# VH-VL binders against UPF0738 protein ABC2521: the designs that were tried, part 7

Target 1, 124 residues: UPF0738 protein ABC2521, of Shouchella clausii (q5wf04)
Amino acid sequence: MKQYKVSAIEVDEEASTVELEEEIDAQLAARLKPGKRVLVDSDQYAFIYILEDEEAFYAIRFEKNVWPALNEAHKLKTSYYVKLNEHTRLALVDMEEELVFLLENIRGNGNYGEAFEQAVNDAF
Key: E = the ipSAE of ESMFold2; O = the ipSAE of OpenDDE; V2 = 0.75 times the mean of E and O plus 0.25 times the DockQ between their complexes.

## First folded at step 1 (VH-VL)

Design r07 (framework fv_rocatinlimab)
Fold by ESMFold2-Fast, scan of step 1:
Structure r07 (fold): chain C 124 residues (1-124), chain A 122 residues (1-122), chain B 107 residues (1-107)
Amino acid sequence: as target 1 above (124 residues)
Amino acid sequence: QITLKESGPTLVKPKQTLTLTCTFSGFSLSTYGVGVGWIRQPPGKALEWLAVIYWDDDKLYSPSLKSRLTITKDTSKNQVVLTMTNMDPVDTATYYCAHLNYGDYVGWFDPWGQGTLVTVSS
Amino acid sequence: EIVLTQSPGTLSLSPGERATLSCRASQSVRSSYLAWYQQKPGQAPRLLIYGASSRATGIPDRFSGSGSGTDFTLTISRLEPEDFAVYYCQQYGSSRTFGGGTKVEIK
């Protein structure tokens, strides 16, 4: 699964714009659809939003350095959009709903390991 | 059962600072997803949200009143304190504190304290 | 900032009648993060509905909420004497904003 790292989140009152370290090429960007899932990479301290096309899955990776901005967006309950390139934006459908579910699940059951649970508790 | 009660001066002079305390029981403001908010209501007018503080000490304020508001908590006393500077007669209102459920897709207020009427007058 | 407009400002009805209260948002409310509160004179507001349509604990089924996007409705299917009060909607999808209220008064 190819992974794209989030470089910054521009948080506004109603919408948050997710910016990537590298742009996604126009041909791939046109095919991408929201996968409506967020996964946890507890080893690398990341939340991963899944995008997909007909052939493959792609990861939008929210590493620990952007968690302060992610928490701000989370507290405001904003919509999320990822800027794939200069011409293409895509809605991260169900991003907030998935994040709420994961944050509650991580804190409650300890299945993600103590170090990760503590890092999430410190950030959110 | 969750209970909240507001306390503070009932009469404030123009340009003074208002300090209100919310004392609560039945929950801990160290529990994940929990917050306490302040809402006011001028006589005969609508409800207006002022501020909220969360279990992790994160704070959100009404944009129009942000420069005048400070919200803090004291977990050992089960208290949340709201401070509002430069009071004006238009700030005359009943001030409420309320329990905020933040987890599981919610940010509504329930239950509410009884409210305390603060009159700003010379 | 999302502005909530409630209409009508005052609704005059008799016990036994159906009340329909409107709440319109200036912008789409995310995920139907909208609540309804009831307030009687001299009392604090009481939560009725959250998430646009979920009834709070202890609230009778004559109260129902519906809607999404910018248009939300609170319906009281058959008014009881204790239902004559002021009703407020509140969004929590972008900061927190209350509507101006609708007073349901006895005719």
Scores: ipSAE 0.000, ipTM 0.512, lowest interface PAE 21.0, mean pLDDT 85

Design r08 (framework fv_rocatinlimab)
Fold by ESMFold2-Fast, scan of step 1:
Structure r08 (fold): chain C 124 residues (1-124), chain A 121 residues (1-121), chain B 107 residues (1-107)
Amino acid sequence: as target 1 above (124 residues)
Amino acid sequence: QITLKESGPTLVKPKQTLTLTCTFSGFSLSTRGVGVGWIRQPPGKALEWLAVIYWNDDKLYSPSLKSRLTITKDTSKNQVVLTMTNMDPVDTATYYCAHAKYSSSWYIDYWGQGTLVTVSS
Amino acid sequence: EIVLTQSPGTLSLSPGERATLSCRASQSVSSSYLAWYQQKPGQAPRLLIYGASSRATGIPDRFSGSGSGTDFTLTISRLEPEDFAVYYCQQYHSSLTFGGGTKVEIK
């Protein structure tokens, strides 16, 4: 699965804008839809929001370096949007709902590994 | 309407590699959100998920077994193939292939009949 | 791994009685990610309930699911002869785990 790393999150009172390290080209950006799901990559300390088109899945990676900003957005219960390129922005539907579920599910859960659980507890 | 059927050897020797084929009809594995998975059940025991492959060739494996498992698809033949290496008597089980629907998460809505694989010398 | 514990292991009931089956998760599971399956002797499992409470296509209304967090229940009102089977709960997120099963036997 093609992965796009988050470089920064611009947190405002009602909305957070997710910035990527590389832009997504206009043709692909027009086809992308929110997958409404967040996965955990506990080995690499990342939350992954899934985007999709008719043929593939794509990962938006929130690595631990952006977790402080992610936690600010979480505390404010903002909506989330990813800036795919200069002209296209996409809503990350259910991002906050998925994050709430995962943070509660990770607490005390050995499936994620002790080191990952501790990192999440320290950040959120 | 949706049907799946497992095929492969019914008897496997220890340390051998198992190859199972799932042949399906009534859906296309090119349809967005569709996957085919494998689940096994040792005699008298609970169900255990093994692997799933989706329309876009994305693959997920059971974490505890992933080093032994390979899942592939052949869309032109309506087939999904599971390979499991280094078989042991504890791997004796009925193996099922199943239609998986990914709709914000996945659950299994149709199952094959299952094929019993016995691992013994 | 999220462990699902089903209880009781075996229920011995007569047709017409209510069956209540429990599934407890070791960790909190969103109700959106819990399913129930029925398996009759010698047959493959069949989906009954997904999302904790949504009936699958063709499943009679005597089957109902409920619960949230760590405690989930499958209820079968007025057992029919065809309902005597083994029932499994399953959570689905990035991990996929089945419970140990509850066998519903005729008295």
Scores: ipSAE 0.000, ipTM 0.502, lowest interface PAE 16.4, mean pLDDT 83

Design r10 (framework fv_rocatinlimab; at its last look DockQ between E and O 0.04; V2 from the best seeds 0.00; counts 0 for: pae E 9.4 > 2, placed apart)
Fold by ESMFold2-Fast, scan of step 1:
Structure r10 (fold): chain C 124 residues (1-124), chain A 124 residues (1-124), chain B 107 residues (1-107)
Amino acid sequence: as target 1 above (124 residues)
Amino acid sequence: QITLKESGPTLVKPKQTLTLTCTFSGFSLSTSGLGVGWIRQPPGKALEWLAVIYWDDSKLYSPSLKSRLTITKDTSKNQVVLTMTNMDPVDTATYYCATHRIAYSSGPLYFDYWGQGTLVTVSS
Amino acid sequence: EIVLTQSPGTLSLSPGERATLSCRASQSVTSSYLAWYQQKPGQAPRLLIYDASSRATGIPDRFSGSGSGTDFTLTISRLEPEDFAVYYCQQYGKSWTFGGGTKVEIK
């Protein structure tokens, strides 16, 4: 699965804008849709929002360095949008609902490993 | 034809580590959207989900077995492995592996195809 | 976390009778993401119904599911001898939670 790393999250009261390290080209960006799922990569300390087109899934990776900003958005219960390129922005549907579920699932759940659980507890 | 088969020891002593292997055919766990999970059932009791691993190595763990579970995959061998530490007589159960997938617009689905199950008895 | 409560625990019926099984959730199940499984002694569970009311491939039309929110029902319109089994409901809106099961046994 092709992965795109989040470089920053611009948090506002009602909406948060997720910025990527690399731009997604206009043709692919036009086909992408929200997958409405967040997965956990506990080995690499990432939350992964899934995007999809008709043939494949694509990962938007929220690595540990952006978790402070992610927590600010989480506390405000904002909507989330990812800036795919200068011209295209996509709603990350159900991002907050998925994050709420995962944070609850991880809390006290040592199966993810103590280091990962501690990192999540420290950030959120 | 999709098939799954669980293998591992049928007798485990208290405090030992259990390792179960799910070997499957008819699909590849490199296919986008596919996942394999482990579910157990103690004699006369309900089904209990334990863990799942997805095509991209993302994982989810049930909190019920705090700090005892590890799930991994070997895509080249068509295998998913569950490790459970510190076994106790209450962990006596039939252990199943089963498939599911993340579907477009639907998300993680129900468990589609199940292995036959392997009974693991924990006793001294 | 969503807890699923199945009732009754045991249904004692004769072949030809109608069976009605209940599954109640402690909070609303997302998008009616609820499945029903049948399990016979010594066998793995078999998927019957998904998305509350959709029959899985190969499942006879005497099996039907209904409900939304917190209340779900599995109905077997006319029990056949092979239908005497344990039935489990399962939600998959967030993770996977199973109910305690309902045993349908011969009277």
Scores: ipSAE 0.657, ipTM 0.869, lowest interface PAE 1.6, mean pLDDT 90
Fold by OpenDDE, look of step 5:
Structure r10 (fold): chain C 124 residues (1-124), chain A 124 residues (1-124), chain B 107 residues (1-107)
Amino acid sequence: as target 1 above (124 residues)
Amino acid sequence: QITLKESGPTLVKPKQTLTLTCTFSGFSLSTSGLGVGWIRQPPGKALEWLAVIYWDDSKLYSPSLKSRLTITKDTSKNQVVLTMTNMDPVDTATYYCATHRIAYSSGPLYFDYWGQGTLVTVSS
Amino acid sequence: EIVLTQSPGTLSLSPGERATLSCRASQSVTSSYLAWYQQKPGQAPRLLIYDASSRATGIPDRFSGSGSGTDFTLTISRLEPEDFAVYYCQQYGKSWTFGGGTKVEIK
C-alpha cells in the first residue's frame, strides 16, 4: 500500500488541513475518495486514514510526530481535509468519528499493546 | 497464539446451501483494522478468494461469486460465517478462513494467518 | 479483473540453487499490491511477501520479492530442502486474485 506520511496538521477552529510529506500526482488525486476508516499501526505508532480509488487503497499516516496537532484538532472536533497536491484537497470523511472510536477502543484493549496504549494516552 | 478453524458440513448436495463457520482465537474482530476472509482451493488447483469481512462489518465479495455469497460475523463468539448458495460439484474444494490480523502500514490486505481448511465435497 | 500468470509452472532445482519465480499481471497492479504465498502439501498457504518486496514476519532472508507494474519476481537465493513447495502470487486491494502457482520441486 502506498503510504503518505503527514508532515503537519494545520488546525483551524472548524477545519484542519492535513499536509503530506509528498504530493500525490494529479491523476491519482482525481480518483481518490475517502475510505471513511482509520486503521491503527500499533507497531509503528500511527493512525492510518484509508483513501481509495476503484482499484486500490492508500494510506495517510498520522505518526507520533503529528499526534499533538492531531489532538488539537480532536479537541476542537474539527473536520479534516488532506491536501493531496496544490490543486486538490479531499475531505477525510468520518476521521473524527473514527478517531474517537479508536481512542476509546485502544484504552484497556490488550490487542494494541501496553506501550502503544500508553503513548496514545500520553498524546490524547 | 492466533488460530483459525473451519467447521461445517463436508458433504453437500447439488443446489444446496453451504454454511461454513470460522472460529478463531488470539484476536478479536472488535479491533479496528482486522478482517477475516475465506479462500477456497479445488483439489490440485489454485487458490480462489471468496469474501472478507472487517471489524466495521464492511464486506467484500468475489465479483464472480458475489450473488451466491454471504459473509457475517459474530464478534462475541469470535466467529465468521460464510454462506454459499446453489452449490455445484465444481465448488468442491478445501475452504480456508484466514485473517488480516495486523494493520501494518501496508494495510489489512494480505492473509497472514490461515486455518487448516475443510474439504467440502459437492455430490449427489 | 486482474489475472496473474505465474511461470514456470514447475521449477526443478537442487538444494542450494537459486530459484526465480515470475508473476505477470494482465494489467498494472496499483502500488505493487502483490503478495507471495508458500504452500506445502496438505498445509494452508503461508504468507511470504507483501507489497511486492516486504518480507512477512519470520520469513528467512533468502526469500525476496521484487517488481512493479505488471512484472513481479520471487527469488529464493539458496534453496533449502523445506523450500520445495508451491508458490502463489496474489494481487490485492478491493479484490484478491491468485496466480496459478509455481511448483518448486527437487531435481
Scores: ipSAE 0.024, ipTM 0.637, lowest interface PAE 6.3, mean pLDDT 90
Fold by ESMFold2, look of step 5:
Structure r10 (fold): chain C 124 residues (1-124), chain A 124 residues (1-124), chain B 107 residues (1-107)
Amino acid sequence: as target 1 above (124 residues)
Amino acid sequence: QITLKESGPTLVKPKQTLTLTCTFSGFSLSTSGLGVGWIRQPPGKALEWLAVIYWDDSKLYSPSLKSRLTITKDTSKNQVVLTMTNMDPVDTATYYCATHRIAYSSGPLYFDYWGQGTLVTVSS
Amino acid sequence: EIVLTQSPGTLSLSPGERATLSCRASQSVTSSYLAWYQQKPGQAPRLLIYDASSRATGIPDRFSGSGSGTDFTLTISRLEPEDFAVYYCQQYGKSWTFGGGTKVEIK
């Protein structure tokens, strides 16, 4: 699965814009749809929002460096959009709902790994 | 041909830890979008999901049981392992492992291929 | 958590009859992410229907699913002897939950 790391999150009162370390070309950007699921990578300290087209999955990775901004967006309950390139933004449908479930699943649960649980508790 | 098989003890005393292994063939858990989950069914009762682990080591745990569960994988051995602590007679059930896939358009899905199941009895 | 309520609990019918099974969700199931499973005694569940209305591979066309939002239906147009079993619905729109089951038994 191709993964795109988040470089920054611009948090506004109603909407947050997710910026990527690399741009996605126009052909792929036009095909991408929100996958409506967030996964956890406990080994690399990341939340992963799934994107897809008819052929494959793609991932938006929220690593620890952006967790402070992610928590700000979470507290404000903003909508989330990813900036795929200079011309295209895509709604991350159900991002907040999925994140809420994951944070609840992790809290008080050492089975994700003690270090990962502590990192999440410190950030959120 | 996808197959899964559960193995482990069939009799456990209260307060002991249960360890179950799911051994599978016909797919690799290194395949993007693929996961293996555990579901149990007490005799004569409905199904209850327990935990899921994905190809990228992402995990989800049932909220009511999360403090007692650990799920891990060994991709090279085609195995997924579930550990459940502090067993109680109420945990007597048939335990199944099953495949769980992320669909291209729907995200995490239903459980499509199931093992035969293994009955675990917890008795004083 | 989305609670699924299946009705009736038991459906007593003869071979050749039409069976209609209901699954109601406590809140709307996003994009109709709902599956149906068949389980015979001593066997693992078998996937019948996914995404509310799509048949899994190898499932006869006498099985059909319908519904959206909170109300979903499994229909067996003409019961065969092998169709007498317990049927479960499962939602996967928000976490995973299973219904309590409907037993289809021979009258």
Scores: ipSAE 0.011, ipTM 0.583, lowest interface PAE 9.4, mean pLDDT 86
ESMFold2, look of step 2: ipSAE 0.005; ipTM 0.576
ESMFold2 (binder alone), look of step 2: mean pLDDT 89; pTM 0.902
OpenDDE, look of step 2: ipSAE 0.005; ipTM 0.588
ESMFold2 (binder alone), look of step 5: mean pLDDT 89; pTM 0.903

Design r11 (framework fv_rocatinlimab)
Fold by ESMFold2-Fast, scan of step 1:
Structure r11 (fold): chain C 124 residues (1-124), chain A 121 residues (1-121), chain B 107 residues (1-107)
Amino acid sequence: as target 1 above (124 residues)
Amino acid sequence: QITLKESGPTLVKPKQTLTLTCTFSGFSLSTSGVGVGWIRQPPGKALEWLAVIYWDNDKLYSPSLKSRLTITKDTSKNQVVLTMTNMDPVDTATYYCAHKTVYGYSAFDIWGQGTLVTVSS
Amino acid sequence: EIVLTQSPGTLSLSPGERATLSCRASQSISSSYLAWYQQKPGQAPRLLIYGASSRATGIPDRFSGSGSGTDFTLTISRLEPEDFAVYYCQQYGYSLTFGGGTKVEIK
């Protein structure tokens, strides 16, 4: 699965804009839709939002360096949009709902490993 | 417009606890996204961040000073209070409080005038 | 903890000249969490740049910020008398850290 790293999250009162290190080309961007799921990569300390088109899945990676901003967006319960390129923005449907569910599951579950649980507790 | 002003003792003895109050106007610390922080500067030295408190009572402290610092807010009085224990002459500094918001990559945009705290016997 | 190193410690320049101030982080910073402040003797700091490159309200066009990752720059395209001051960079992500400052003084 092709992965795109988040470089920054611009938080506003009602909406947060997720910016990527690498822009997504216009043709792919036009086909992408929200997968409405967030996965955990506990080995690499990341939350992964899934995007999809008719043929494949794609990952938007929220690594530890953007977790402070992700926490601010989480506290405000904003909507999330990813800026795929200068002309295309896509709603990350259910991002906040998925994040709430995952944070609850990570705290005290033990399935993700102690180091990852500590990192999440420190950030959120 | 937004204003902040620091108040507290100007002289503190070694080993005592310092309590500083930031009184502000022009915003509410119940407003979503708003925070108030404390920064200090020893004479002729660099700025050093100490702590920040946000509208939802979330708090962040300088890792090296965390064991000595407590930040609290009284939203109804428009005040933020910083307490620092076990004062030492090296803690002599001008102490500032400053406004920030989490919106739009905002930094500390409006600062108080600062209050000089001298620690000596 | 992320450490910010500012260089040079002192810049001696004349009015009308271009000033370039460097801020280097010990590890990569999210591109949007770097600010620059100006401080004159006896005064509180004044925000100049936030998000690495966005000018704060009321700040003249001669001030600009650039950079990403670990290397950030504040540029003053044409120094005016009121620009001779100390400049600080700040990282404001998870932990808030200030650089050691660069003094811009008259030569």
Scores: ipSAE 0.017, ipTM 0.696, lowest interface PAE 7.6, mean pLDDT 89

Design r13 (framework fv_rocatinlimab)
Fold by ESMFold2-Fast, scan of step 1:
Structure r13 (fold): chain C 124 residues (1-124), chain A 123 residues (1-123), chain B 107 residues (1-107)
Amino acid sequence: as target 1 above (124 residues)
Amino acid sequence: QITLKESGPTLVKPKQTLTLTCTFSGFSLSTSGVGVGWIRQPPGKALEWLAVIHWNDDKLYSPSLKSRLTITKDTSKNQVVLTMTNMDPVDTATYYCAHSPGYTNLPYYFDYWGQGTLVTVSS
Amino acid sequence: EIVLTQSPGTLSLSPGERATLSCRASQSVSSKYLAWYQQKPGQAPRLLIYGASSRATGIPDRFSGSGSGTDFTLTISRLEPEDFAVYYCQQYGSSHTFGGGTKVEIK
């Protein structure tokens, strides 16, 4: 799975814009659709929003360094959009719904591991 | 790249114990979130989930079959083993093992399947 | 616990026609935990859709999933010869349950 790391989140009252470390090619960007799922990479302290096209899955990776901004967006219950490149933005459908579910599910759940649980508790 | 293959006896007598082994490549069961499940299909009938084992050794079993099933893993051999006791002719089925993706909270749908092995239970 | 009922049991259609397959749950299932599989004779099942509406990699866009709560649908917009198969729905939110299957056969 190709992964795109989030460099920053610009949080506004109604909407948050997710910025990536590298731009996504215009042709691929036009084909991408929201996968409506957030995965946890507990070993590397990341939340991963899934995008997809007809051929593959792609990861939008929220590493620990952006969790303060992610928590700000979470507290405001914003909508989320990812800036795929200079010309293309895509709605991260269900991002907030998934994050609400995950934050509740992580509390007291041994499946995520104690260190990850603590890191999430410290950030959110 | 991800492959799974079932192995075990093709013929089992009533009341015996069935042991099936799933040998896989292209992933590790030490990877957070990854699981391997077992699903069976009697001839001409629907798929029936049996059990799943996860990277952290969590195990889930079909409620109706739980007392008869044991699932274990050997991550160093890339193997998952299913044991089913007290076999009956109605347990005649093709048995599949299947991969679940490798993230801590990914729901356990099955994206890659073995070819299946037919197990016939008769006297 | 959760029972999935698929209908119709058999759907007889010609290539080029639209197929609509139903999966109904005995209690509410989050769409996140609903998958569809295709199985051809003598073959293992193949994942088509997960999360009720997300196509698995390599699956043609003529396959689409929809639905929520207790009522889910798999649609094949224009049947190709290779699409005649048995289709199963699965929920994986509370344990795992498969539906009884719908056979799509050539008329």
Scores: ipSAE 0.013, ipTM 0.549, lowest interface PAE 7.8, mean pLDDT 86

## First folded at step 4 (VH-VL)

Design a08 (from c12 with heavy chain H107K; framework fv_cixutumumab)
Fold by ESMFold2-Fast, scan of step 4:
Structure a08 (fold): chain C 124 residues (1-124), chain A 125 residues (1-125), chain B 108 residues (1-108)
Amino acid sequence: as target 1 above (124 residues)
Amino acid sequence: EVQLVQSGAEVKKPGSSVKVSCKASGGTFSKYAISWVRQAPGQGLEWMGGIIPIFGTANYAQKFQGRVTITADKSTSTAYMELSSLRSEDTAVYYCARAYSSSWYGKNYYYMDVWGKGTTVTVSS
Amino acid sequence: SSELTQDPAVSVALGQTVRITCQGDSLRSYYATWYQQKPGQAPILVIYGENNRPSGIPDRFSGSSSGNTASLTITGAQAEDEADYYCNSRDSSGNHLVFGGGTKLTVL
């Protein structure tokens, strides 16, 4: 699965814009749709939003370095958009709903490991 | 509403293999994991394994490791469970179920909220 | 045999409260999920995440957890609650799901 790392999140009162380290080419960007799913990479300390096209899945990685900005967006309950390239933005549908569920699920259930749980509690 | 539709009943010979299908509807296939659970006549539920279609890799219960294969086909929204080297004690109803999973590594199955109606597999000579 | 232990059978009088228990060391770390199964039918999710009810499950069903024990409580049992109840959680590794042996509830 191709992974794209988030370089920054521009947080505004109603909407947050997610910026990637690597631009997505125009042809792929035109095919991408929100997968409406966030996964946890507890080994590498990341939240991963899934995008998809007809053939494959793609990962948008929110690594620990962007968690302060992610927490600001979370506290404001913003909508999220990812900037795929200079011409294309895509709504990250259900991002906030998934994040709310995951943050609550991570507290105290042991599945994610103690170190990851502590890192999440420190950031959010 | 979301449904999981399973293939029909099968009668198999010992030593053969069976492949059961589970077709998802309503935009659930890419969002969730699919688990397989079996139940022998008069016995309890037994988790066999699951797959997160996003990865295409499966996680199996230790008891079935080596003779169960779980796969998914995104284009048809269908998950499959293949069990090889069948024995009479594999006679059971096999269920697929939509599971919530939050793990990048295909772990952390949480609950199963939508279940198929089951596929009866009978292993007899 | 299994990592989660349930009593095979319990009975309750119509309108009374019954508690079905599930025991295992993994329950110290992981929430239990509860399923109801009636003869000839697929299981139905009744409680997840310790004490959450899916839409359509009556509020007489509740869950609780303490130490290595999870419990499903039915307050004011009704005839249609007669069924097998299974607890479900993770094994000791946290990587696989395991079921309890099931409890047959008879409503008298």
Scores: ipSAE 0.387, ipTM 0.750, lowest interface PAE 2.0, mean pLDDT 88

